VH-VL binders against AP-3 complex subunit mu (apm3). Designs and how they scored, part 25

Target 1, 249 residues: AP-3 complex subunit mu (apm3), of Schizosaccharomyces pombe (o94669r175to423)
Amino acid sequence: TNEFFIHVLERVSAVYQPNGKLAFGTVKSDMECKCQISGMPLLLLSLRPGTKLGNVRFHQSVNLKRWKQHPDQIEFIPPDGKFTLASFQTDFATQKSLPVVVEAKNKLDGRFEVRIRNTGKKSVENLKILITIPQALKSVTVTEGNYIFRASKYTHMEEGILEWSVKKLAWTSPALVLTGFLAPLKKDANSTEESSSYSKLEHLDLQYKLQGSTLHNFKVESLKMLNHPDKKSYKGVKHTIIAQNVSFR
Key: E = the ipSAE of ESMFold2; O = the ipSAE of OpenDDE; V2 = 0.75 times the mean of E and O plus 0.25 times the DockQ between their complexes.

## First folded at step 9 (VH-VL; framework fv_disitamab)

Design c42 (from c41 with light chain W32D D93S; at its last look DockQ between E and O 0.34; V2 from the best seeds 0.00; counts 0 for: pae E 2.4 > 2, grease 19.9 > 18.9)
Fold by ESMFold2, look of step 9:
Structure c42 (fold): chain C 249 residues (1-249), chain A 122 residues (1-122), chain B 105 residues (1-105)
Amino acid sequence: as target 1 above (249 residues)
Amino acid sequence: EVQLVQSGAEVKKPGATVKISCKVSGYTFTDYYIHWVQQAPGKGLEWMGRINPYSGGTYYNQKFKDKATITADKSTDTAYMELSSLRSEDTAVYFCATEIGYFWGTDAFDIWGQGTLVTVSS
Amino acid sequence: DIQMTQSPSSVSASVGDRVTITCKASQGIDYDVAWYQQKPGKAPKLLIYAASTLQSGVPSRFSGSGSGTDFTLTISSLQPEDFATYYCQQYESYTFGGGTKVEIK
């Protein structure tokens, strides 16, 4: 085969305000490649003009002198098979929104309810919803997926974690719902103050994978073989967003 | 579907009492706080207090602590506010409203009753 | 308690105008602000919660912004149905601003 594959992975950590708008976030990216071109090709990867790769670390085969002169061009001789061409940071495109919308509510009787939706036009994969639980948990039901509760002893933290896993959240699906029920706090023998039977749940994190979308101004424009300019090679480019720590504040 | 329906307008003389009702429908009565808000004629909104309909626990604005008594009846899905020792300055519209318990500290009043006018005149 | 200072107390405006209403908290309250619209003889209607989240069914010409102590409600292009009184509210002690009456010019 005479093919070169590029998979851009964008790992996102973000905090959203209650209104669903981004408060802040970071994107750390890798260009993972697979070379199926015979011989020793000298490749020139051209990015969208004006692209700047922050804090970049290149594969040892990259011509750093050329990159310093032309920061949107990466010249290299790839090894056979899989390798990482570059690791870098990119600016977070504040106009781009993540498609997973969450509504989470406490109820006064110790129930809580988490609703999730996909507002995009592509399926979200490997969705995990992590809910911090400061007290015992009586029950959980979910409309789809699986759950597991890891008590604080097993989390190595002061609080337990309820994990809700959904393999795929299709863009056409109705909202998915988790309903949980907290066990009331026991009154201690020395208490002289009024206290709530139920803590307010405040912490929820998301993890998921989103194919075919990007949060930054990054585009692979072309791939050329410099030492054989008449020869054609197939270029495949794929983008994946990995939301690894998305929380609400 | 979700609504808060309040009792009708009242005309009272100074020294009387009045008990305003707020009947909840369209959600489970014990899920969320019920708040009470005063609006004197031509004036702004002033929060009076809230009740947890599940526990019966209350929290008052200090200004109204000796004037208002907030209660809830689970059997009828109805919250009440009683105003005692009425004076002319208690003439106002009184609203009930719900507070939704979002994880992220969003305690806005989503649904409001239609209001109850209490007129106190000599 | 936390005081909410709302300004202006009134504004005279025409259809199509941009209207900006400001609310200032006496101490930091993060994003714990709601905005309400009230028409005469009616209950208040929630427009915005969490400083900038639009309530369901509220037109996109309404927007909220701010954090900490300074908060703003903006109507980007005033419509005839927007002539009303607007209130901010903070959540620590549930205090309201004094209101802003938006009147037809």
Scores: ipSAE 0.419, ipTM 0.714, lowest interface PAE 2.4, mean pLDDT 85
Fold by OpenDDE, look of step 9:
Structure c42 (fold): chain C 249 residues (1-249), chain A 122 residues (1-122), chain B 105 residues (1-105)
Amino acid sequence: as target 1 above (249 residues)
Amino acid sequence: EVQLVQSGAEVKKPGATVKISCKVSGYTFTDYYIHWVQQAPGKGLEWMGRINPYSGGTYYNQKFKDKATITADKSTDTAYMELSSLRSEDTAVYFCATEIGYFWGTDAFDIWGQGTLVTVSS
Amino acid sequence: DIQMTQSPSSVSASVGDRVTITCKASQGIDYDVAWYQQKPGKAPKLLIYAASTLQSGVPSRFSGSGSGTDFTLTISSLQPEDFATYYCQQYESYTFGGGTKVEIK
């Protein structure tokens, strides 16, 4: 067979300010490849002209001399099967916004609410919302998905992480809502009546996958077999964005 | 839309008592603190106190603990501040404010009433 | 009680000028500071919260910085609509600074 597959994985880590604006972020990208070409093919992968791969690490098969001369061209002799052709990093601040929007509120009665929406045009998969719970959790309700509270491993600690999981969040879906209730803080004898009976939630993290999208508009222009230009090669390019550590503070 | 609407201007004699109101709309009244802030003519802002409309708990600036009484009526979504033993020095604009915030909540007053002028004159 | 010392009390500036206002807390506690703008006859408007987070709708020429006891509000390029009085607030005690009036030079 003469098939070559490329899966571009963009892993995003980012921190958002309380106002919802991006503070900073990083995208680590991997070009995962699968080679099913008979013989010893010499391949030339051409990227969009002007493409710059920041802090790039190449597979050992890559002709670095050629790449230095043509930074948008990757020449290599692929191994059989799966391998990572290149890994590189980009600044998320200059990239497209992430599709999941979060609203979170603390209430005086111990209630907190997390609202999530997909503002993109594609479904988000395997969405996990991790909420740091600083005190005892009384109850939780979700409009969709499942939740698990993981208490701290420390003895006598009631704090933990509330994990809210949604298998799929369609872009057409209305906002999903998690409502939780904190247990009142134990008051000491020196506490004032006015003091807050509840801790404030201040942190949540998002994890999810977005298929079929790219943050840096990464584009493979062509894949050529240099030593057999007459042979037809088949290529497939897939893109996945993985939000692995998107924090809201 | 979230709004805090305060009662109208008041003119009082020294020694009198005045009660000003702050009506809340656009959110659940009991969800957030209501604060009161004093601003004397040509002077700065001074925090007076707050109320937890849910619990009824109040916390005062020590300066105003004997001057102001803050209450809340859940049935009308209205917070009140009563000023007793009025003196000329109590002449000021009084603001109510809340801290709803956009995410988790802000450590700031993001919504304000329009202010209520209280004039104390003989 | 925490006191907030705001300086200067007034500043005369021209359009386009960089304006810096400082607040110093009397205690070195790590609590958030907010900054407000107030125009005559109006309620204060929140500009910055959490020391450095810009409130929605506030122009980017406004910025906040600082931690511990020292906080700063900066207007990078003063605009005509920026002539007003500014206040810092320490959130734990809700104490306001004395205010800074930014006037036209």
Scores: ipSAE 0.675, ipTM 0.837, lowest interface PAE 0.7, mean pLDDT 90
ESMFold2 (binder alone), look of step 9: mean pLDDT 91; pTM 0.938

Design c43 (from c41 with heavy chain Y54N; at its last look DockQ between E and O 0.57; V2 from the best seeds 0.00; counts 0 for: pae E 3.0 > 2, grease 19 > 18.9)
Fold by ESMFold2, look of step 9:
Structure c43 (fold): chain C 249 residues (1-249), chain A 122 residues (1-122), chain B 105 residues (1-105)
Amino acid sequence: as target 1 above (249 residues)
Amino acid sequence: EVQLVQSGAEVKKPGATVKISCKVSGYTFTDYYIHWVQQAPGKGLEWMGRINPNSGGTYYNQKFKDKATITADKSTDTAYMELSSLRSEDTAVYFCATEIGYFWGTDAFDIWGQGTLVTVSS
Amino acid sequence: DIQMTQSPSSVSASVGDRVTITCKASQGIDYWVAWYQQKPGKAPKLLIYAASTLQSGVPSRFSGSGSGTDFTLTISSLQPEDFATYYCQQYEDYTFGGGTKVEIK
């Protein structure tokens, strides 16, 4: 059917400060392709001029001499069907920030509250918030989505990870809220010392997908078929950001 | 808007008692600790103690354990600090402050009262 | 019983100067340090928490750094309104540093 599909996946790990400022981030990217072009097409994929692919690993069909001379051009003869054309790193620009913002608080009565907002202009999908819980949970309430508590399999303490899942967080949505209550720590029956009934929660992580955006100026400019230049080459280009290890500290 | 409003300046004789108030508004009084901090004239800040306004539980700096008594009245959203057996060295500005507890361990003193000057003159 | 040793005790600087204030903790405290500004006759104001995170509304000329035992507050370009005394504080038992008075010439 003379179609060629490109899906650029940007897998992100990041640490954000509570004020929303990026402290650290890394992006590992894959260019996943599906070839439905008959014969042995010689394709030229052009990227935004001046693009540099860090630590790149190419599919075996890539003309490395062309790439060394023009690092924004990838010439190859694709295999039929699905394959990975390139794996590489791209810089996580310090002026870019991921759109999911979190505010999380502990209260003296064992309540904690996690609020999330989408500050971007596109919906966030498959949002998962992972909260490290240091003691037993009494109850959890969410304004949207589902939760599950996964106890530690290596301890007899009531600690574990609380997973809050939201299928879609629209950029027009009001903030979503999880409220949880810790069960108080059991006092030592023989202790007379006053001690806190509640450990403070200090850590959470996020995972999600964001379609149609990139964290850097990476762009596929064109796809041409060199050995049949009068034949129109097809392209379908899709960008997905996968935020997989996003922490706040 | 969170505010801590303290009672006005006081002048006392040695041996007297003073009770300083700290009225809270703009958040739920019982959610966070109230701390007290001394600043003697020309000196730095010194933490005195804290109270859990929900339980009434207190914890003191040992230096002030026999000098200060911290209480809270959750019906009026007001914390108090009483200083007993006043001496000249108790002359200082006394601040109340609250910590607002983010997961990130920000137990820093976010909101402060305006301070209450206590002058002890013999 | 964590002591915070703050230095210098005072500094005299001109508008536009870079000013650096340090605190040393008597034991490791990771990142759990706050910095406060206090102007004469006023309550302290929180500038920085968690060693490096700016409080809302604090100008970007203020920055904090450090971990473990050594912590630094930096004013990158001193302004007339920055005349004040600055304190570090650790969070575990709330000990303050001795203070640093910044005087503008």
Scores: ipSAE 0.358, ipTM 0.715, lowest interface PAE 3.0, mean pLDDT 85
Fold by OpenDDE, look of step 9:
Structure c43 (fold): chain C 249 residues (1-249), chain A 122 residues (1-122), chain B 105 residues (1-105)
Amino acid sequence: as target 1 above (249 residues)
Amino acid sequence: EVQLVQSGAEVKKPGATVKISCKVSGYTFTDYYIHWVQQAPGKGLEWMGRINPNSGGTYYNQKFKDKATITADKSTDTAYMELSSLRSEDTAVYFCATEIGYFWGTDAFDIWGQGTLVTVSS
Amino acid sequence: DIQMTQSPSSVSASVGDRVTITCKASQGIDYWVAWYQQKPGKAPKLLIYAASTLQSGVPSRFSGSGSGTDFTLTISSLQPEDFATYYCQQYEDYTFGGGTKVEIK
């Protein structure tokens, strides 16, 4: 067989401001490859012209001299089987939002609401929302998925993490909603007319996997076998975005 | 549609008391704070106080603590502000406002009443 | 109490001008600032919340920036409908700035 597979994994870490705007974001990308080519092929992977790989680390098989001259071309003799061809980092600052939009609200009665919506055209998989709960949780309801509350073992501070899991959020799906109720805080503070009965939720983490999309329009243009130009080769390219440590504060 | 509708203009004598209303529609009355803001003629905005319609808890600007009493009626989805011992200096437009918010930390006044003019004249 | 010092108190400008209004807080209040526009006889209208987020329906010529104690509202190109009074506000104790009247030059 003369097949070569490339799976580009983009791992996203981001911090969003309370207003929902991206404050900081980083994408760490890995080019995971699988070589099923007989012999010792000399391959040339051409990226979209102008592509810059920031802080790139290459597999030992990569011709670095050629890459320095042509930063959008990776020449290498692949090992058999699976290997990481390159790892690199890109700036996420140009993106306004991720494919999943999150809205969150605090109510005066201790109720809080988290809404998630797929704004893209592809399904999001294994979506997990971690909500920091600052006080006792009375109840939780979700429109879809499952939730787990992990309470702190500290008897007097029922702080915990509420984990909301959704296996698949289709792009055609309406917004999913988690509603929770906080238990009132028994504050003896008689000094203020307004009883601060409830703490506000202020932070959540979002994790998910998105198949078939790229954040930076990373594109493999071609794969050529330089030492056997007449030999038919097959190329398959897959892209995955893995959102991790996406914080809304 | 979310709306805050205030009561009509009032003309009062010095020493009198006036109570203005702010009726809420388009959302759950008890979910968000109701605020009151004063604006004297030709002057800026000044925050007076707020009420938690759910608990009835109030928080006042110290300047207005002895002047204004803010209340809420859950049965009618209406907030009230009573101004006592009226003086000419209390002549102003009074606004009610709410902070519904859309995300964490969105506490700006996104919905306003139309304002109520209170005129204090001898 | 947090004080909001707004400047200038008034500005004369022409259509197309860039207008900048500043609010200085007496203490740090990161992101907890809103900007309002008020026209005569009308209630204030929210323009910017969380220091830099544009309220829905507000033209993109309006922008907010700042952190800590210094916040700015900018109108990139003043339009006829922008002649009004503008106010900043902080969320901690809801103090308003003194206002800035944008007038026709």
Scores: ipSAE 0.157, ipTM 0.649, lowest interface PAE 2.2, mean pLDDT 87
ESMFold2 (binder alone), look of step 9: mean pLDDT 91; pTM 0.938

Design c44 (from c33 with heavy chain G101P, light chain S53T; at its last look DockQ between E and O 0.66; V2 from the best seeds 0.00; counts 0 for: pae E 4.5 > 2)
Fold by OpenDDE, look of step 9:
Structure c44 (fold): chain C 249 residues (1-249), chain A 122 residues (1-122), chain B 105 residues (1-105)
Amino acid sequence: as target 1 above (249 residues)
Amino acid sequence: EVQLVQSGAEVKKPGATVKISCKVSGYTFTDYYIHWVQQAPGKGLEWMGRINPYSGGTYYNQKFKDKATITADKSTDTAYMELSSLRSEDTAVYFCATEIPYFWGTDAFDIWGQGTLVTVSS
Amino acid sequence: DIQMTQSPSSVSASVGDRVTITCKASQGIDSWVAWYQQKPGKAPKLLIYAASTLQSGVPSRFSGSGSGTDFTLTISSLQPEDFATYYCQQYEDYTFGGGTKVEIK
């Protein structure tokens, strides 16, 4: 069929400060490829001029000598089927925010509320919100999706992780809301005028998938067959952002 | 819209007691702390204390512990501050404010009442 | 008790000037500091929270910085409406700084 497919996966890890600013972040990218070209093609993948691949690891088929001379060009003889052409890391510091905004509030009666909103122009998929629960959880309600509470394995602790899952969050969707209720703390705060009956939730992790977008404007300019320049080949490029370990604290 | 509306100005004699109110609207009254802040004429802001409207629990600045009594009425969504044994030094504008605690600590005083002037004069 | 030492107590400035106000905490308080603006006869208005986060609706000429014990409010280019008194506050026991009056030079 003489087809070659490239799927660029950008995996994002980040920590956001209380002020909503990015504290630090990294993007680990993989160029996953699928080769359906007959014979032994010698391919040249040209990236956008000036592209620098940080801490790059190449597939064994890559001509490293050529790459050193031309860092925006990857020459290789692909294996048949699926393989990872290159893995590299880039800095996420240039990004101010991700497309999913989170607002989380504690209430004095033991309630807490988490609001998530898609501020981008594309749908977000497989959204998971992980909330660390420091005390007994009484109940949870969600406007959409499902939730599961995973209690700590420690026999005497009622603490755990609340996982809120949403299959798809459209960019046109209103904010989704999770409301939880904590059980009162058993602490006899007889010594203070104000007894805190509830712990304050402080940590939230976010995971999701975003199709058709790139964080670093990574672009494949061309794919050429060097040993058969007259042979028609087809190139398809797909981009996916996978948010993982995105913490709000 | 969240609003804190305080009672009107008061004029009292030394030794008297005054009770000022702060009515909350726009959110569930019991959700967040209500704070009181004193500002003497031409002076800075001084935090007096807070109340948990849900539990009724209070926490005071030690300076105002014997001066101010903070209460809350859930039935009327109203917080109160009573000042006893009034002296000329208690002449000030008193503000109520709400604290909204986010998970990541955005719990500054974002909404304020308009203030209540209490004048203590012979 | 945590003390907040605010300086200066007053500053005379002109429109367009850069104004810097500092607040020093008597102990480490991470980033739990807010800045307020107050005009005569009005309630304080929240400008900055979490030391450096700009409150919604506040002009970008306002900025906050600092962590631990030393905090700063900066007005990059003073506007006519910025003449007011400013206060810092810490969240742990809600102590305010002494205030800084920004006056017209």
Scores: ipSAE 0.644, ipTM 0.813, lowest interface PAE 0.7, mean pLDDT 90
Fold by ESMFold2, look of step 9:
Structure c44 (fold): chain C 249 residues (1-249), chain A 122 residues (1-122), chain B 105 residues (1-105)
Amino acid sequence: as target 1 above (249 residues)
Amino acid sequence: EVQLVQSGAEVKKPGATVKISCKVSGYTFTDYYIHWVQQAPGKGLEWMGRINPYSGGTYYNQKFKDKATITADKSTDTAYMELSSLRSEDTAVYFCATEIPYFWGTDAFDIWGQGTLVTVSS
Amino acid sequence: DIQMTQSPSSVSASVGDRVTITCKASQGIDSWVAWYQQKPGKAPKLLIYAASTLQSGVPSRFSGSGSGTDFTLTISSLQPEDFATYYCQQYEDYTFGGGTKVEIK
């Protein structure tokens, strides 16, 4: 076959305020490639003009002289098979929102609810919701998916992490709901304080995968074989967003 | 959709008792605290106390501990505040409010009743 | 008991002015501050919670900042409907500031 594949992976870390406003975020990206072109092709990959690759690190085959002169062009001789062409950062501060929206509430009877929905136009895959539980957990129900409670081995208060896993969150799905119940804390018999039997839950973390989208409108414009300009090769470009450290606080 | 509807204005003589109601709708009554706030004419807001409608437990501002009694009735989704031994300085608007705590750290008073004017004169 | 000292007690301003209101807590309270707007004869309305988070439906000309003991509410361009009294509140024991009346100059 005479093919060259590019998979652009954007790994996101972000913190959102309760109102859904982005407090800060970073995107670390990789161009993962697979070369199925015979011979020793000299390739020129052109990016959309204006694309910024922050803190870029290239595969050793990249012509750094050309990059310095034309920072939207990457010239290289690929190895056979899989390799990483570039690792870089792209700007996330332009308020582009991720599609998973979360609502979460504590109630006075020790119940808490987490609601999630997909506001995008593509399914979200491998969704994990991580909830820090500060006291004994009595029960959990979910409308979809599975859950695991991973108790902390360092405390005796049954603290831990509740992990809720959902294989796919379709963009047409109604909100998915997790309901959990905390067991009440025992109070000192000699205490005169009226204090809550339930600690508040304070934050939530998300992980997921989103196929076919990009945060920066990053685009590969062309791929040319410089040493055989008459030859044509197929290029395939795939984009995946990996939300790996997304929190709400 | 969420509403706190308070009872109407009252005119009372010194030494009387008044009981103000706060009817809750639009959410499960026992899910959230109900707070009471005083505002004397031309003055600022002053927190009086709260009730946990699930347990019936109360917590008072020390200033109002001997003046106010806060209760809740689960069967009617209604909180009450009774003011006893009324004096002219108890003339004020009294608000109920609920905090709707979000998981990520908001405990502010989001929903307020319309206020009940209590006038103590004679 | 945590005291909230709010200043100024009043400010006279014109439409379009930038208005800044300050609250100072008697001890550190992290970011656990709310801001309310109250018009005559009405209940208070929540504007900002957690010191800087804008309540849904509140115009973006309102903003809050601060942590620890010093907090501010800012109205970037005063509108006619913004003439009201503003209160800060801390959540640890629910004390309100004394209020700031924003008046037409």
Scores: ipSAE 0.164, ipTM 0.622, lowest interface PAE 4.5, mean pLDDT 84
ESMFold2 (binder alone), look of step 9: mean pLDDT 90; pTM 0.932

